# Ledger of designs, part 25: VH-VL binders against ER membrane protein complex subunit 8/9 homolog

Target 1, 192 residues: ER membrane protein complex subunit 8/9 homolog, of Dictyostelium discoideum (Social amoeba) (q55fm0)
Amino acid sequence: MNNNISITTEALSKAHLHSFKHHASSVNGILLGKADKNSILITDIIPLFHTQTLLPMFEVAMIQIEKYCRDNNIDMVGYYHSNQCIANELEPEPIAKKIADRLNNELNNMCFLMISKIEVNRPSGLVSIDKVGSDWLKNRKTLITIDTTSNSEDINEILKRNLQNIKESQIYDFEEYLSNPTRDWLNKSLVL
Short names: E, the ipSAE of ESMFold2; O, the ipSAE of OpenDDE; V2, 0.75 times the mean of E and O plus 0.25 times the DockQ between their complexes.

## First folded at step 8 (VH-VL; framework fv_zilovertamab)

Design g3 (from f2 with heavy chain E105T; at its last look DockQ between E and O 0.85; V2 from the best seeds 0.72)
Fold by ESMFold2, look of step 8:
Structure g3 (fold): chain C 192 residues (1-192), chain A 122 residues (1-122), chain B 107 residues (1-107)
Amino acid sequence: as target 1 above (192 residues)
Amino acid sequence: QVQLQESGPGLVKPSQTLSLTCTVSGYSFTDYWISWVRQAPGQGLEWMGLIRPSGGSTSYNQKFKDRLTISKDTSKNQVVLTMTNMDPVDTATYYCARAPYIWGTGRYFDYWGHGTLVTVSS
Amino acid sequence: DIVMTQTPLSLPVTPGEPASISCRASQSVSSNLAWYQQKPGQAPRLLIYGASTKATGIPPRFSGSGYGTDFTLTINNIESEDAAYYFCQQYNNWPLTFGEGTKVEIK
């Protein structure tokens, strides 16, 4: 039952910055990479919503992300969620569990991650939420490692630098794209 | 015309590793997931696992997870099944089959290969 | 794992008359149910998906119905060519699972 989950520095930075951009609300998005039988590598993320997740619009986004995956030799491998309130930062909201079920039924081999604080005993700031029976439960024992093959800089320094440069403002999500279609929610030109 | 063709050895000794190749043609390789399904003589169908053609992510029936690896070679339009530690109970016809790579459609198999019989015997 | 139970396992039929094959799932699979035909020495052929949608090129005498746990494949006006094994498959949950099969034979 123990998937080994790793995430590249670039994908991790992008996920945290999405949450920082919308610090007053819950955010979510799709994890991209490759899922094997005992491991999942996350190499990119696609931000989706930062106010309210509308399930019909989620389905529209999934169709487009699937096309993107086929065109770019990458796979949907999971879902991330960040809660609005620090007091319950690791308890998945009901909508997040519904989306995770939908993805799990479509993909089987996927992960569900909550974004939390980066700290000594959680260097990625991510916590796995595992399916146990019919429910989704925190698994604080699952190790989520940072893949530093392409970028070995400390994630704390990357986030500090990018927040100082207000780079999170350049990250668009699907919700923003719906309001203004010139906003590239795939973030193809983003440099962090 | 859509075609899927399995190839590989017809006879494997117990404990050896089986390698089967599914070669596809007549459609875009990235438009369909490829699955392996086997059928023991005179018995029903058993789903083994599948591979997404885009990034090569895999899903496995837990029954086979420890022995089964599915991989792809996009440049050759091929999917490869590798199964270790073969046993006489693994004697079956092995099929590759494709399922639509369309969000929300579900994984039913609209085209199947002809199948290749693999006998595991001393 | 969702168990798919087919009834009957063997079905003698007379050409020109209807036949029905039942498939029961151990838990709801919604409409995520497919039917396949397999003639001796051949690969399976998709007949029905989504419980009731005929695949391309499938004769109108084949139809499917059901939702949830109970599904039926109906063959109206059986032809001698319809002698084959028929399998249901659910694709609602992982792993994907098949019924045991129904052998349709001409009396």
Scores: ipSAE 0.822, ipTM 0.900, lowest interface PAE 0.6, mean pLDDT 90
Fold by OpenDDE, look of step 8:
Structure g3 (fold): chain C 192 residues (1-192), chain A 122 residues (1-122), chain B 107 residues (1-107)
Amino acid sequence: as target 1 above (192 residues)
Amino acid sequence: QVQLQESGPGLVKPSQTLSLTCTVSGYSFTDYWISWVRQAPGQGLEWMGLIRPSGGSTSYNQKFKDRLTISKDTSKNQVVLTMTNMDPVDTATYYCARAPYIWGTGRYFDYWGHGTLVTVSS
Amino acid sequence: DIVMTQTPLSLPVTPGEPASISCRASQSVSSNLAWYQQKPGQAPRLLIYGASTKATGIPPRFSGSGYGTDFTLTINNIESEDAAYYFCQQYNNWPLTFGEGTKVEIK
């Protein structure tokens, strides 16, 4: 229930690359960064699925991500989801809620972000989803900021450049890794 | 051997801020969570919050969220608890405890400090 | 919050006899249940995690069982050194919560 979420241009652009690569599908992944009682800073993402999210596979991925985070002094701070359907794209799908529940049980302090496929360059394209009782609901009052402190380049320019360079072809998610274990789903070598 | 040790003032006046330090040794600091747990005299155990030394992210019991801050100093292998607006009801033995950092498990405490008694009194 | 209820709160036991402590959760905590021993003036010591897995160095006479909402810590052949408080703790949901504690006394 943090009231302040910041996401770097790098993290955001990476999430969009995942979405762009699988533009006809719902996509999801893990948000990495740092969280405290008042704010969450997202500095990276790990893409997970673009078709069906199976919880057992999700579990396997989480174990590996946790290790990665430990090794790189970064934390899992949340979950992102982008719906296949543009209509009502900021409403979390049932599967997204299930994943969020599972993740919340592990992290406690986390954020759940819906990512727009339309508004890709504005904070308005991001919506925080809060757990309310047993459900997950949109909270438009949550302050979401695109953090440009590490990179002053405009997010639009980054996105344009990435598309021009077909950078989305270079990002891989966990699902793709399952199909081909040679794929770097942690995207360690991805340069944006 | 794994060791955790709490340090700080044993006496705090009401409305003052408590600061406790947990110093850990005998293992890799970033591999485990550190939690603070307190125990009022003759009472049960109460989880306050935790920090993930890898990255420094924190999680709090909502009961303490407004006045509790947990931080780390990796260079010193220390975790610090800061709690504002102390009240006599906060009189307790404060423990830092280690929890495994493993997905799906690890929210139990395999090693504890000896605890430090903090009395809040005017 | 998940409430952990222990019974009994006081348990006098004769050396050599078994002791059983119950811990009930207000809702299911699966197997995410730990038991601790706390002797007077000491910090808690982990006995059991995962409801039934003994921690390193824990004597065989200690065992844990249960799943969901009902759990039991059993101490077979009680020894004088087992005089202590025993706490259960769930780690299935946030916030982490403990039972009230059971005082095991040696007769």
Scores: ipSAE 0.539, ipTM 0.851, lowest interface PAE 0.9, mean pLDDT 94
ESMFold2 (binder alone), look of step 8: mean pLDDT 91; pTM 0.939

Design g4 (from f2 with heavy chain R52K; at its last look DockQ between E and O 0.85; V2 from the best seeds 0.83)
Fold by OpenDDE, look of step 8:
Parts: C-alpha cells; structure tokens; sequence
Structure g4 (fold): chain C 192 residues (1-192), chain A 122 residues (1-122), chain B 107 residues (1-107)
C-alpha cells in the first residue's frame, strides 16, 4: 500500500547475488529496513530459497529472522521474488503469492517486489506487487528508487565488481543452511 | 515491573492536532511493539496503529492512516501519537499497549497504560 | 475487516455460578484470539491469548476455548471481583479488531 519504495544499492546487489548464484531457479527472500506510512526503505535482504519453498521451513526461517531483526534494530519490511522463467519474470508465481499472504498477515505494512534477472541495474527491473482483494497484482505506478545515499557507487560498478570477485559464491540462503548448518544464511560477514 | 503511561492534553479543539506520549519502563523498549488503542465513552476498543521500536516501522489502521502518525524516541523510551484534524467523534480514552513481537504470535496486548481521556470540544 | 460479535452483551451472574461469554468472528481467526477484562475506570487486562492460554497471574477459574470462528470465555465460580467488561480480540488479520464487550454483573 506504500507509494514509495527505496532500496539501497547494497540490498539490491545482495538480492542480485542471490539470483545470480541460482540463475536457473526462482529465488526469494525477506527485505529488511524500515516501513513508514507512505514509504518503505530497504537496506538489507535475507535470502531464503532457490528451489522449493516449503511453508514449514519458511516459518522456521521467519522466527530466526525476527530475532535477528530485533537484535539488529531493523525490521522485516517485505518480500522479494525472482522467477526462474524470464518470459514472465515479473509476474508473481503462485508460491510467491502464498508467501506474501503469510507475511502480510504478520507484518501488515510490507512490500512485495519482483526482481528482474534481466534489468538488474535499473528501477524498472523492480516491480511492486500489491495486494488487491485476495490477489496480488503488479503496480507499475509505485515509485521505486535505488537509494545511493549510503553508497554513491554506481550499481553497475558494484555488480561488475561482485561478478569479478565471484561474490555470489559467498552468499548463502536459508535453504543452503538447511543442507549445511555451517552456512551463514544471514550473510553477516558478506561484504559487497 | 512493566509500565506504560500515556500523557498529553485532555482537551483538544476541533480541527486541532492531538499529541500523546506513551512512556514505557520495566523492560527493554525495543523488544515489544507498542500500539495505540482508543475507546469512546461506553463503547468498545478500537485499534489505531502500532510501531516497532526495534526498527521504527509503523502500521496503521486504514481508518486513521491519513490523520495518524506514530513515532518513537528510543532515548526516552517513548512512543508518540499524533492525530490531525480532531473531531468530537474522536473523543475517547486513548491507551498505549504493549504487544509481544513473536512470529505467528503477538499482536495481543499483554500490558496497557492507564489510558488518558481526550475530549474534543470547542 | 473481521467483525467480532460477542454474546451476550450483558450477563448477570450469581456468585459461585459459572459464566460463559461467546465471541464469534466473521471469518476464521484460527487460534489468534485474546480475551481481556476491563473493570470500570481501568485499562483492559489480558486474560487469555492464543484462544486458550492464560496470561500470567490469571486465576484458574478463567479459561478460553475455541478455534476458527467460535470462541468461549468461561469463568468458573464467579466472584464479586469479576464484575467487569470482557472483550475478545482477534489478531489473525489486519486490522486488529475487538468484540463489543460483555458486561458481567454480579447479582
């Protein structure tokens, strides 16, 4: 319901790292930051899944993320999803809608962003999905801005650097954590 | 012990802005959500909105979204309600209430302030 | 919005007798239901959350039951101090909503 969404270059690049690591899969995760009456600022992300999203595992992840957020004075502000299929990459999959519903029930003030695998350096690669009745629909009228206030570096340069440094190998999602508990799925040590 | 206390003017004129402060003590300020709930005389309870002190995010009842702003001052353990364009119909006892922040739970109110009566009258 | 309907709105009870208050939701709220007691001139006090879990310090004579749309608050062996308004509240969906309240009076 918010009309203004801002995402930092750091958060966006992290989401793209997740997507890039699992480029042949749909990926999703949680958006962190602050949500106000008419705006949401996304300053970080927590990657969740890259294959099948199981709701019970999602619940487990949320409990941990909630604790993480409290400990770090940040809030869950939304959900991001990137489709496997490029042909319709900005249309939310059914599972994405289900997760969004679950999150919305808990958070109320949240955003749902579809992330393009093609347009990675432009706001146009982000689409806000709004809840309309019982469904979730694209809202291209939502203003989405890449926030460069904390980092003046161009998003393209960040993405290039990350690729050159194989930074995607350093990001882990919750699903990977489930298979290997030594993986830092909160990516606390990840430096972009 | 956990305590919440509302403070602010008991009388507001129509069209004026109401400002109430909720001061909390006895627990970690950032661990719980703070909601504002009001109760008109002889009526039921109405949830207005909440703030998450940990990150400062807010959530509003759509009914009040255009007029209501909730903010926090972590250094003072305070949450502030600001409501514009007050009308006699907004006459009510205003409560701040604490809600546990637990995934899949919470959003009930385990502790309440004593409430403060706000009368909107010319 | 989910509408919470309480019945009865007024409940006179003789000391020592049980009291039951019903709360019906316009749609399922699972177990995300709380009960509050509010005495005259006081703020509400949490009695029950999760439909059936007693809050800390709540006497055993208070109990909650139900799931989905129908919930009941039961007060066994009513005492004079139990004279109050009782409210149900759902927190399954936004916005959070309360019942109208039930006035329990001691005969």
Amino acid sequence: as target 1 above (192 residues)
Amino acid sequence: QVQLQESGPGLVKPSQTLSLTCTVSGYSFTDYWISWVRQAPGQGLEWMGLIKPSGGSTSYNQKFKDRLTISKDTSKNQVVLTMTNMDPVDTATYYCARAPYIWGEGRYFDYWGHGTLVTVSS
Amino acid sequence: DIVMTQTPLSLPVTPGEPASISCRASQSVSSNLAWYQQKPGQAPRLLIYGASTKATGIPPRFSGSGYGTDFTLTINNIESEDAAYYFCQQYNNWPLTFGEGTKVEIK
Scores: ipSAE 0.849, ipTM 0.933, lowest interface PAE 0.6, mean pLDDT 95
Fold by ESMFold2, look of step 8:
Structure g4 (fold): chain C 192 residues (1-192), chain A 122 residues (1-122), chain B 107 residues (1-107)
Amino acid sequence: as target 1 above (192 residues)
Amino acid sequence: QVQLQESGPGLVKPSQTLSLTCTVSGYSFTDYWISWVRQAPGQGLEWMGLIKPSGGSTSYNQKFKDRLTISKDTSKNQVVLTMTNMDPVDTATYYCARAPYIWGEGRYFDYWGHGTLVTVSS
Amino acid sequence: DIVMTQTPLSLPVTPGEPASISCRASQSVSSNLAWYQQKPGQAPRLLIYGASTKATGIPPRFSGSGYGTDFTLTINNIESEDAAYYFCQQYNNWPLTFGEGTKVEIK
């Protein structure tokens, strides 16, 4: 009973842009959308950290994201992570597994996604990490489809132009918000 | 005054579909998760599943996953349980109960509905 | 699934005396444990959450203790109105599970 996972073009773009902005480090964030019995639809993401994940600050972020969800009729549905080390691109770091356990215990119905390279046989560039016993293991057979109903533009074109304009319209994460509160880590004004 | 009220049929025939509605009042609908919990006569309590009032995400006890659907109607402050292929062993009092929608608080049930007895019999 | 085992299943008590109900989890649930009272023909009522925190409006004679796998609900000065079923519930792991219940009755 594997979940069918889909992600909107906009949410997918934001996740990849977060990783690209901080390409020399691990990044992570929260997936937002709706989780049903057999499917998870991701419609937005909230970027969190790009250096070290400090668990007390993660708790602060979760409280704020939960409030945002209640106010905007959207749910936390998962977690994404991108590794600093390209050699282990799909192997989640210990901290990512700890966060995934924390979220799984809180939410029950959620997904854990690793950001990887966009390829013909993996057009989202995402790989699901499934709970198996007490561990989290990659599952390359889980398909993650791109939901184009809201935005049908090719993801590669969105990423290409936003990488060219990164200084003009920046995606921010929670870590950046902590250093400068004018940086909107919910990215309400971000235009892709 | 916080109030949860279950409504629906008291009798269902085997193999038919049960539909129950939980109507809530006295608090903000979006501040609490809603679960369905049942209790067979003379037996303990069994958690069936839940729905989040914000985006409508659901989670189910695997025992019921193939037969159980939980949905919401925010405009009516209602949560609906639908369970297919009812069997006499499903005879129970069905409760809706709310749990805090607070990160880290845990999913204990601070308010329960009065319950509705559903008998599954020919 | 975490199995919650309650003892005793039946507990006759005399008014004015203490009563204790035990709840044992099949694996650690930390302090993520709630207790409920259910009077005949009524819905459950939350007594305790977090193993030891009294819910709003719960009389001081009710207390909870324990951590990990072993939990106790204590009613120190039992009253006739306390005759009911009592259930524990863990919320550490999914699915949420309940104990079998303990019937407290006045002898």
Scores: ipSAE 0.796, ipTM 0.890, lowest interface PAE 0.7, mean pLDDT 89
ESMFold2 (binder alone), look of step 8: mean pLDDT 91; pTM 0.938

Design g5 (from f4 with heavy chain E105T; at its last look DockQ between E and O 0.82; V2 from the best seeds 0.85)
Fold by OpenDDE, look of step 8:
Structure g5 (fold): chain C 192 residues (1-192), chain A 122 residues (1-122), chain B 107 residues (1-107)
Amino acid sequence: as target 1 above (192 residues)
Amino acid sequence: QVQLQESGPGLVKPSQTLSLTCTVSGYTFTDYRIHWVRQAPGQGLEWMGLINPSGGSTSYNQKFKDRLTISKDTSKNQVVLTMTNMDPVDTATYYCARAPYIWGTGRYFDYWGHGTLVTVSS
Amino acid sequence: DIVMTQTPLSLPVTPGEPASISCRASQSVSSNLAWYQQKPGQAPRLLIYGASTRATGIPPRFSGSGYGTDFTLTINNIESEDAAYYFCQQYNNWPLTFGEGTKVEIK
């Protein structure tokens, strides 16, 4: 349980691209960065699913992601989820909780972020979900900061630019990779 | 051959800070996680925390979270344990141990250091 | 926390005879169970992981079995060199936890 979460504009914009591409669906993925005792810094994301999340496929993805992380000196630090429904969009769905449980069992130190489809340019569009006993509950007291250290550009400008350039068409998730193995679901070539 | 070796003071005074170093060799430093485990005299083994040398992320036993910090120096293939406000109850042999960095199977220890006894006494 | 309970805590064995050590978890740990050997003054050595998989270099006389909450380490045809402490460790849940250890002594 960390008190502070920081997410770079790049990571956040990438997550939004995933959400925008599949605007009519729930989407989810893995958060990458570094997790310390009291803080988590998110510097990248790996998009996973936009329709049905199957745990066996999730496992396959995790193995590959972990290898990727080792190779690139970065860690899995959490899970993000964006609900299909905009009503109560920050309430984690049951499947999100299941995935979070599985991931938490492996990482122990991680964050779970719900991402708004509406409020996309402010930290308030992010909410931390904390494990409380056997459940996952929203914690609005968690400090979430958009980290602009690596990129001072305003997140709104980034998002506008991405939309203008139809950048969401260039992001692929693991599910899309399963359908077409030529798809770069790690999005190594994606420039934001 | 894979080797882990703990080093640091064998004696610490109460309220002082303990610093131990785990030096690893014989393999790629970033490919495995490093854990700290201690064993008090006549007691069982107790997991303290871990670090991923690749990204530097850490995870702690809640029991030690407030006092324990684990860090790394990749250039030296070292992991450092820092624990504040030491008490006689913290007297134990401290081990660093290697664990596979593999999803689903990375939380057992395939290699251990010899351990270093740390006595907390005035 | 998951409590790991070993029995017995002391096990005298005659050379050539088998030795069995039990490890019981307070809740299911699936197959995420490891066994270690520790001789006096030495680092622990991994014997078994995944409840039943021998680590590299471990003699066949060492075997692990079990799933869920009950696990057993068996040492067939015990040798003098097998005198040591043995302990189990679960890695199914955080925090990682260990058994108390079993002292195997050669009669």
Scores: ipSAE 0.897, ipTM 0.946, lowest interface PAE 0.5, mean pLDDT 95
Fold by ESMFold2, look of step 8:
Structure g5 (fold): chain C 192 residues (1-192), chain A 122 residues (1-122), chain B 107 residues (1-107)
Amino acid sequence: as target 1 above (192 residues)
Amino acid sequence: QVQLQESGPGLVKPSQTLSLTCTVSGYTFTDYRIHWVRQAPGQGLEWMGLINPSGGSTSYNQKFKDRLTISKDTSKNQVVLTMTNMDPVDTATYYCARAPYIWGTGRYFDYWGHGTLVTVSS
Amino acid sequence: DIVMTQTPLSLPVTPGEPASISCRASQSVSSNLAWYQQKPGQAPRLLIYGASTRATGIPPRFSGSGYGTDFTLTINNIESEDAAYYFCQQYNNWPLTFGEGTKVEIK
């Protein structure tokens, strides 16, 4: 049985804005929420890297995110990635598959999502990458539903408004935190 | 001081739903995942599934996925196993056990409950 | 699923002598292996994790060794209180799996 994946408008906005902030590079991050036997609900994301993923620093970030999860009654439920290479927009890079394997071994119940463009037949702009045997393969048939319970505004309008106001500049990732520790990569005060 | 205690019915009829409760004490509830493990007569131990104490995310052995639900009540320090459509082959001693909730740490069980025998017969 | 095979299934022992229990995995589990003791009517007790690390409060007469697929629990200077069932468990892969158990009995 396939997982039913949904993401809140707030988490979806944050993920897309992370990608827009670093539009000339690959980005990645951790999906937070709750994973059950038939469904995964994503309610937040934590941005990690936008130029180069250093695996030892990824491990450091994971320890901190896990502590955050225990303190805030939320779980790690997956990983997102956005490619720099337009020609292979939806094909996960080898580093992304490596991270997904590491997370899958720890979590067992997770999703791996690629960020792409929002369009009529893919309203979230996300594509699931499923574990098939020993590899990670895109599954264009998996629908990622937008959960509008907390915010029913159209995602296109949210992104348009926030890009107009340069709000993506207020989203920090772990890589930026490593360069300047005053940059809150957990984005606890972010208002989108 | 750390304690895990299973409770629930010792006898259920075929096709009925089993509900077992694991009550824990002596440690911070969110520091450990709770797993369920059973042992049928004449068989080894069998891992059934787990629940995260933080957000309540679960993971199940595929053998049981369609019948098994694990839930928690943090305010009562309890984890509940619910298994539908019980069959005589499900007769076993059911244990709850805790494993560290620490990134990169192994999934071994430093404390177990004493187990509760559940017999499925008409 | 990784199959864990224990040998022997029954092990009569004489107090004061060593005893060994073998556990073999159907594929490599690295050092991600634990050993448990269970006496009748009692909860299982963690003895060893990481293949060779003794858990807190476990006497030095218990030791573990091995890597990959072949693991051994050794009990030196068997005492009468060591009569129990012993199980191995791998935690390298999901689902977690256990050995069949070894009953250790005093002759």
Scores: ipSAE 0.812, ipTM 0.899, lowest interface PAE 0.7, mean pLDDT 90
ESMFold2 (binder alone), look of step 8: mean pLDDT 92; pTM 0.945

Design g6 (from f6 with heavy chain S54T E105T; at its last look DockQ between E and O 0.87; V2 from the best seeds 0.84)
Fold by OpenDDE, look of step 8:
Parts: sequence; C-alpha cells; structure tokens
Structure g6 (fold): chain C 192 residues (1-192), chain A 122 residues (1-122), chain B 107 residues (1-107)
Amino acid sequence: as target 1 above (192 residues)
Amino acid sequence: QVQLQESGPGLVKPSQTLSLTCTVSGYTFTDYYIHWVRQAPGQGLEWMGLIKPTGGSTSYNQKFKDRLTISKDTSKNQVVLTMTNMDPVDTATYYCARAPYIWGTGRYFDYWGHGTLVTVSS
Amino acid sequence: DIVMTQTPLSLPVTPGEPASISCRASQSVSSNLAWYQQKPGQAPRLLIYGASTRATGIPPRFSGSGYGTDFTLTINNIESEDAAYYFCQQYNNWPLTFGEGTKVEIK
C-alpha cells in the first residue's frame, strides 16, 4: 500500500492512446516503472486487451512482459483499466479485479489504476484501487501526480499532438498481436 | 560460481539502525531477485523483503515495512538492508538469498549467503 | 499469513532407512512449495522446488511430493551427511512463509 503514485506524461499519454484507439471498449494493460515502500513511479505501459480478457492469454503476456522488463531494467508495478461505459467509469469491473488479484499475487507491491475516458488531462482522471480484504475499492485519498520531470510539455499538448498525428493507429496491444503477430504490442518504436 | 555474501556489524545497540550489505557474484545481477531472510537462534526462517535489481522495486513483509528498507547498488552488485529501531528480539542470523526471475514460480531461493549473525544488545 | 506446519519436529533415523517429513499448509499453496536443508552453522540449501522438482546437484534419494496443503519430503537410504534441519517454504502467497523445521538425526 503506497502513499503516492506518480505517472509520467509519456506513460499516461500512451495509456490514453490505447483507450482512444478502442474508445468503445474496455481496455487494460500493465504499468511499468519502479515501486518502493512509499511510492510508485510509472514510466511506461504495456497495453494488453481491448475486448475480452482471457486469463490464460494474460499469463502468456505476463511471461513475455517479465522478460521485457528484465531486458530493459524496468519493473512491472501495476495494472491499469479503463471501462467501456462512461457511467461508473472509475469503478473496477469484475474482470479487472480478477486480473488485479492475479497480478498482486505475483508482485505483492503494485498499484491498480482506473483511467477515465473523460478526464484525460488531470490526475483526477486517475483513481487508485486498493485491495481491501478480498475486494478492490477506490481510494480517492491516494495522491496521484503527473510527473513532468522527463518531459515538461503539458499533457494537453501531448494529447492534442498525438491526436493530430493519429498516434493511436501506431499503438498495439497484446490482443492485436494475437491476431497479427507482426504487431509490436510492446510498442518499442512508438514515439510520443 | 554463484555467491552471495552478507557483511555488516555483528553487534547493534537497541534503538540503533542496522545496515547489512549483500554482495553477489557469479551471475548477472539483474537476472534474479534478492531477498532477505532472517533466523533467530534456534528458530525458523522469516522472510523480510525483496528487491528487484532491474528497476529497483521492493516488496516487504508487513511486519517489517515500517522499519525495513532494501536498496541496491548495481555498479557494485550489492543489495543493502537497513532496519531501524533494532531490538533484542531482532537478534538473528540475516541471510540474503537469490530467487529466480520467473513469472508464477520464482519465489523460492536457489542460492543463499552464508548469513551474518546480528546481536542486538546494550 | 499461510502457516506451514512440519511433522515431526525431530526425526531420528538409522542409516540406510528412509525418512519422511510432512509439511502442511493452512491453506492451499498449489505446487508452490520448496524444501531446504540446513546443516548446523550453514545457510539453507535448496533441495526441492515446485513441490517435486529436485534442485541442481541434489541426490536422487531426495524427493518431494504433494499438492495443495499436504506435502512430503522423502529421503531414501539416509546417509550420515543427511543429518540436518529441513524446512518447507510456501511461495504461493505473500508473505513467504516457512515451516518450523525438522531435525533429522542419525542414530
């Protein structure tokens, strides 16, 4: 249970690209960065699914992501989810909780973020979901900040630019990779 | 050959801070997790926490979370344990141990340091 | 926390005879169970992981079995060098937890 979460503009914009590409669907993925006792820094994301999340395929993805993390000196630090429905968009769906449980069982120290499809340029569009007993509940008291240390550009400008450049067409998730193995679901070449 | 070695003071006074260093060799530092496990005299083993040498992420046993900090120095292939407010009850042999970096199955310890006895006494 | 209970805590064995140590988990740990050997003054040594897989360099006389909550370490044809403490460890849930240890003594 971390006290604060920081997400870079790059990571956040990437997550929004994933959501924007599949705006009519729930989307999810893995958060990468560093997690310590008191804080989690998110510096990247790996998009996973935009339709149905199948746990066996999730497992396959995680094995590959773990290798990627090892090769790039970065850690899996959490899970993000964005609901299809605008109503209660920040309430985690059952499948999100299941994935979070599985991931938490592996990582022990992680965050679970719900991402708004509406508030895309504010920390308020991010909600930390905490494990409480056997359930996952929203915690609006968790401090979430957008980290601009690596990129001083305003998140709105980034999002605008990405939209203008149709960057969402360049991001691929694991599900898309399954349909077409030529797709770079790790998005190694994606420049935002 | 894989080697882990703990180093630090064998004696700490109550309320003082313990600092131990685990130095590893014989393998790629970032390919495995490093855990700390302690064993009180004549007692069982107790997991304390871990660090991922890749990104430096840590995870702690809740029992120690408030007092325990684990960090790394990749350039030295070292992991450091810092534990504050030591008490005689913390007297134990402290081990660093290596765990495989494997999704779903990598939380056993394939190699251990020799351990270092830390006595907390006035 | 998952409690790991070992039985017996002390096991005298005659050389050449088999030894069996039981480890019971307070809840299912699937196959995420490891066994360690610890000789006096030494660090633990991994014997078995995944409940039944021998670690590299471990003699065939050591075997592990079980799934869920009940596990067994078997040492066939006990040798004098096998005198040690043996610990089970679950790694299915956080925090990682160990059994109390079983002291195997050679008669």
Scores: ipSAE 0.893, ipTM 0.944, lowest interface PAE 0.5, mean pLDDT 95
Fold by ESMFold2, look of step 8:
Structure g6 (fold): chain C 192 residues (1-192), chain A 122 residues (1-122), chain B 107 residues (1-107)
Amino acid sequence: as target 1 above (192 residues)
Amino acid sequence: QVQLQESGPGLVKPSQTLSLTCTVSGYTFTDYYIHWVRQAPGQGLEWMGLIKPTGGSTSYNQKFKDRLTISKDTSKNQVVLTMTNMDPVDTATYYCARAPYIWGTGRYFDYWGHGTLVTVSS
Amino acid sequence: DIVMTQTPLSLPVTPGEPASISCRASQSVSSNLAWYQQKPGQAPRLLIYGASTRATGIPPRFSGSGYGTDFTLTINNIESEDAAYYFCQQYNNWPLTFGEGTKVEIK
């Protein structure tokens, strides 16, 4: 694609917390923000699933997220996925590619990000998956910048603090909301 | 009563930048995408790009991507098209049109503006 | 890009008789197809979306059919006011694309 991708500290923290909470399984969710001609800024994420993603339930979630976007003047700008299998950490699973195709058809201007570990050569822990012809292929060279304008705290400290406080403040996804509707999958009250 | 109205210069010289404004009324701004579509004299319609009414995200026809910018001013119910390096082949009637901003709903245009003719010549 | 081919490009019609316009897509667009009417000096007017659903205020003499690659707009009981250009548009794939148009003329 060639888009410059930037993600706020808050959104990045939420994505990693979702992956860590369900570290033994695949997770996915929707990226929110603004997508322009040459850039995508991610300012929030909405966690969706941590077991099997069923496409009809994904469609239900999209309808609700679009209403949220309309009410809050924010846009769907992409999709994130984290693999269960360490051997294929950055290779998107077939279901992730199907969801990315569905979103690309609806949005046209979007990004697809895989969650990996935070390390010196990937400070965000994210890798872009680019659409090339009819397939989605990883692009390990794309730099994903962390936007620290609203929160300059180191993400490792945010993650450590939140893992220690799971019972007091934790991230919920749509799947958890479906089994217990008191679990706010929009995470309006989450304290990072 | 739903209304879309394009406004801007009728004549632009080659290499100059075109700026057109679409002013909308009669509906809730955040319920619809705004798209730009043009029609060269005696030819068919050509989709140029869109802007989301919410966060203002855009998507462009690859043909125009390097020259085209679409922006909005929600407080004025306006969407602005800016296209650089105009050429005589860009002479056309330019329309703004709206499409429902609803997940899974197709991008068909239920209301169009009147169109504004832009001629690109010396 | 999906190419939309309309036939015929010109269609003389007799008032009171039916007329049909064909639109063929270069690849499947499912039912994601719209039809527009454009009278001289006017903006296009939405007639049909979803291949067969009439837009608000469109009289029942306009009907659409088709799925996949082959679509038809039918105008039953042609009226003199129906003289116009008619365009199809697919919205299955980006970029959105339009047919070349069919000029409908009253004989």
Scores: ipSAE 0.774, ipTM 0.884, lowest interface PAE 0.9, mean pLDDT 89
ESMFold2 (binder alone), look of step 8: mean pLDDT 91; pTM 0.924

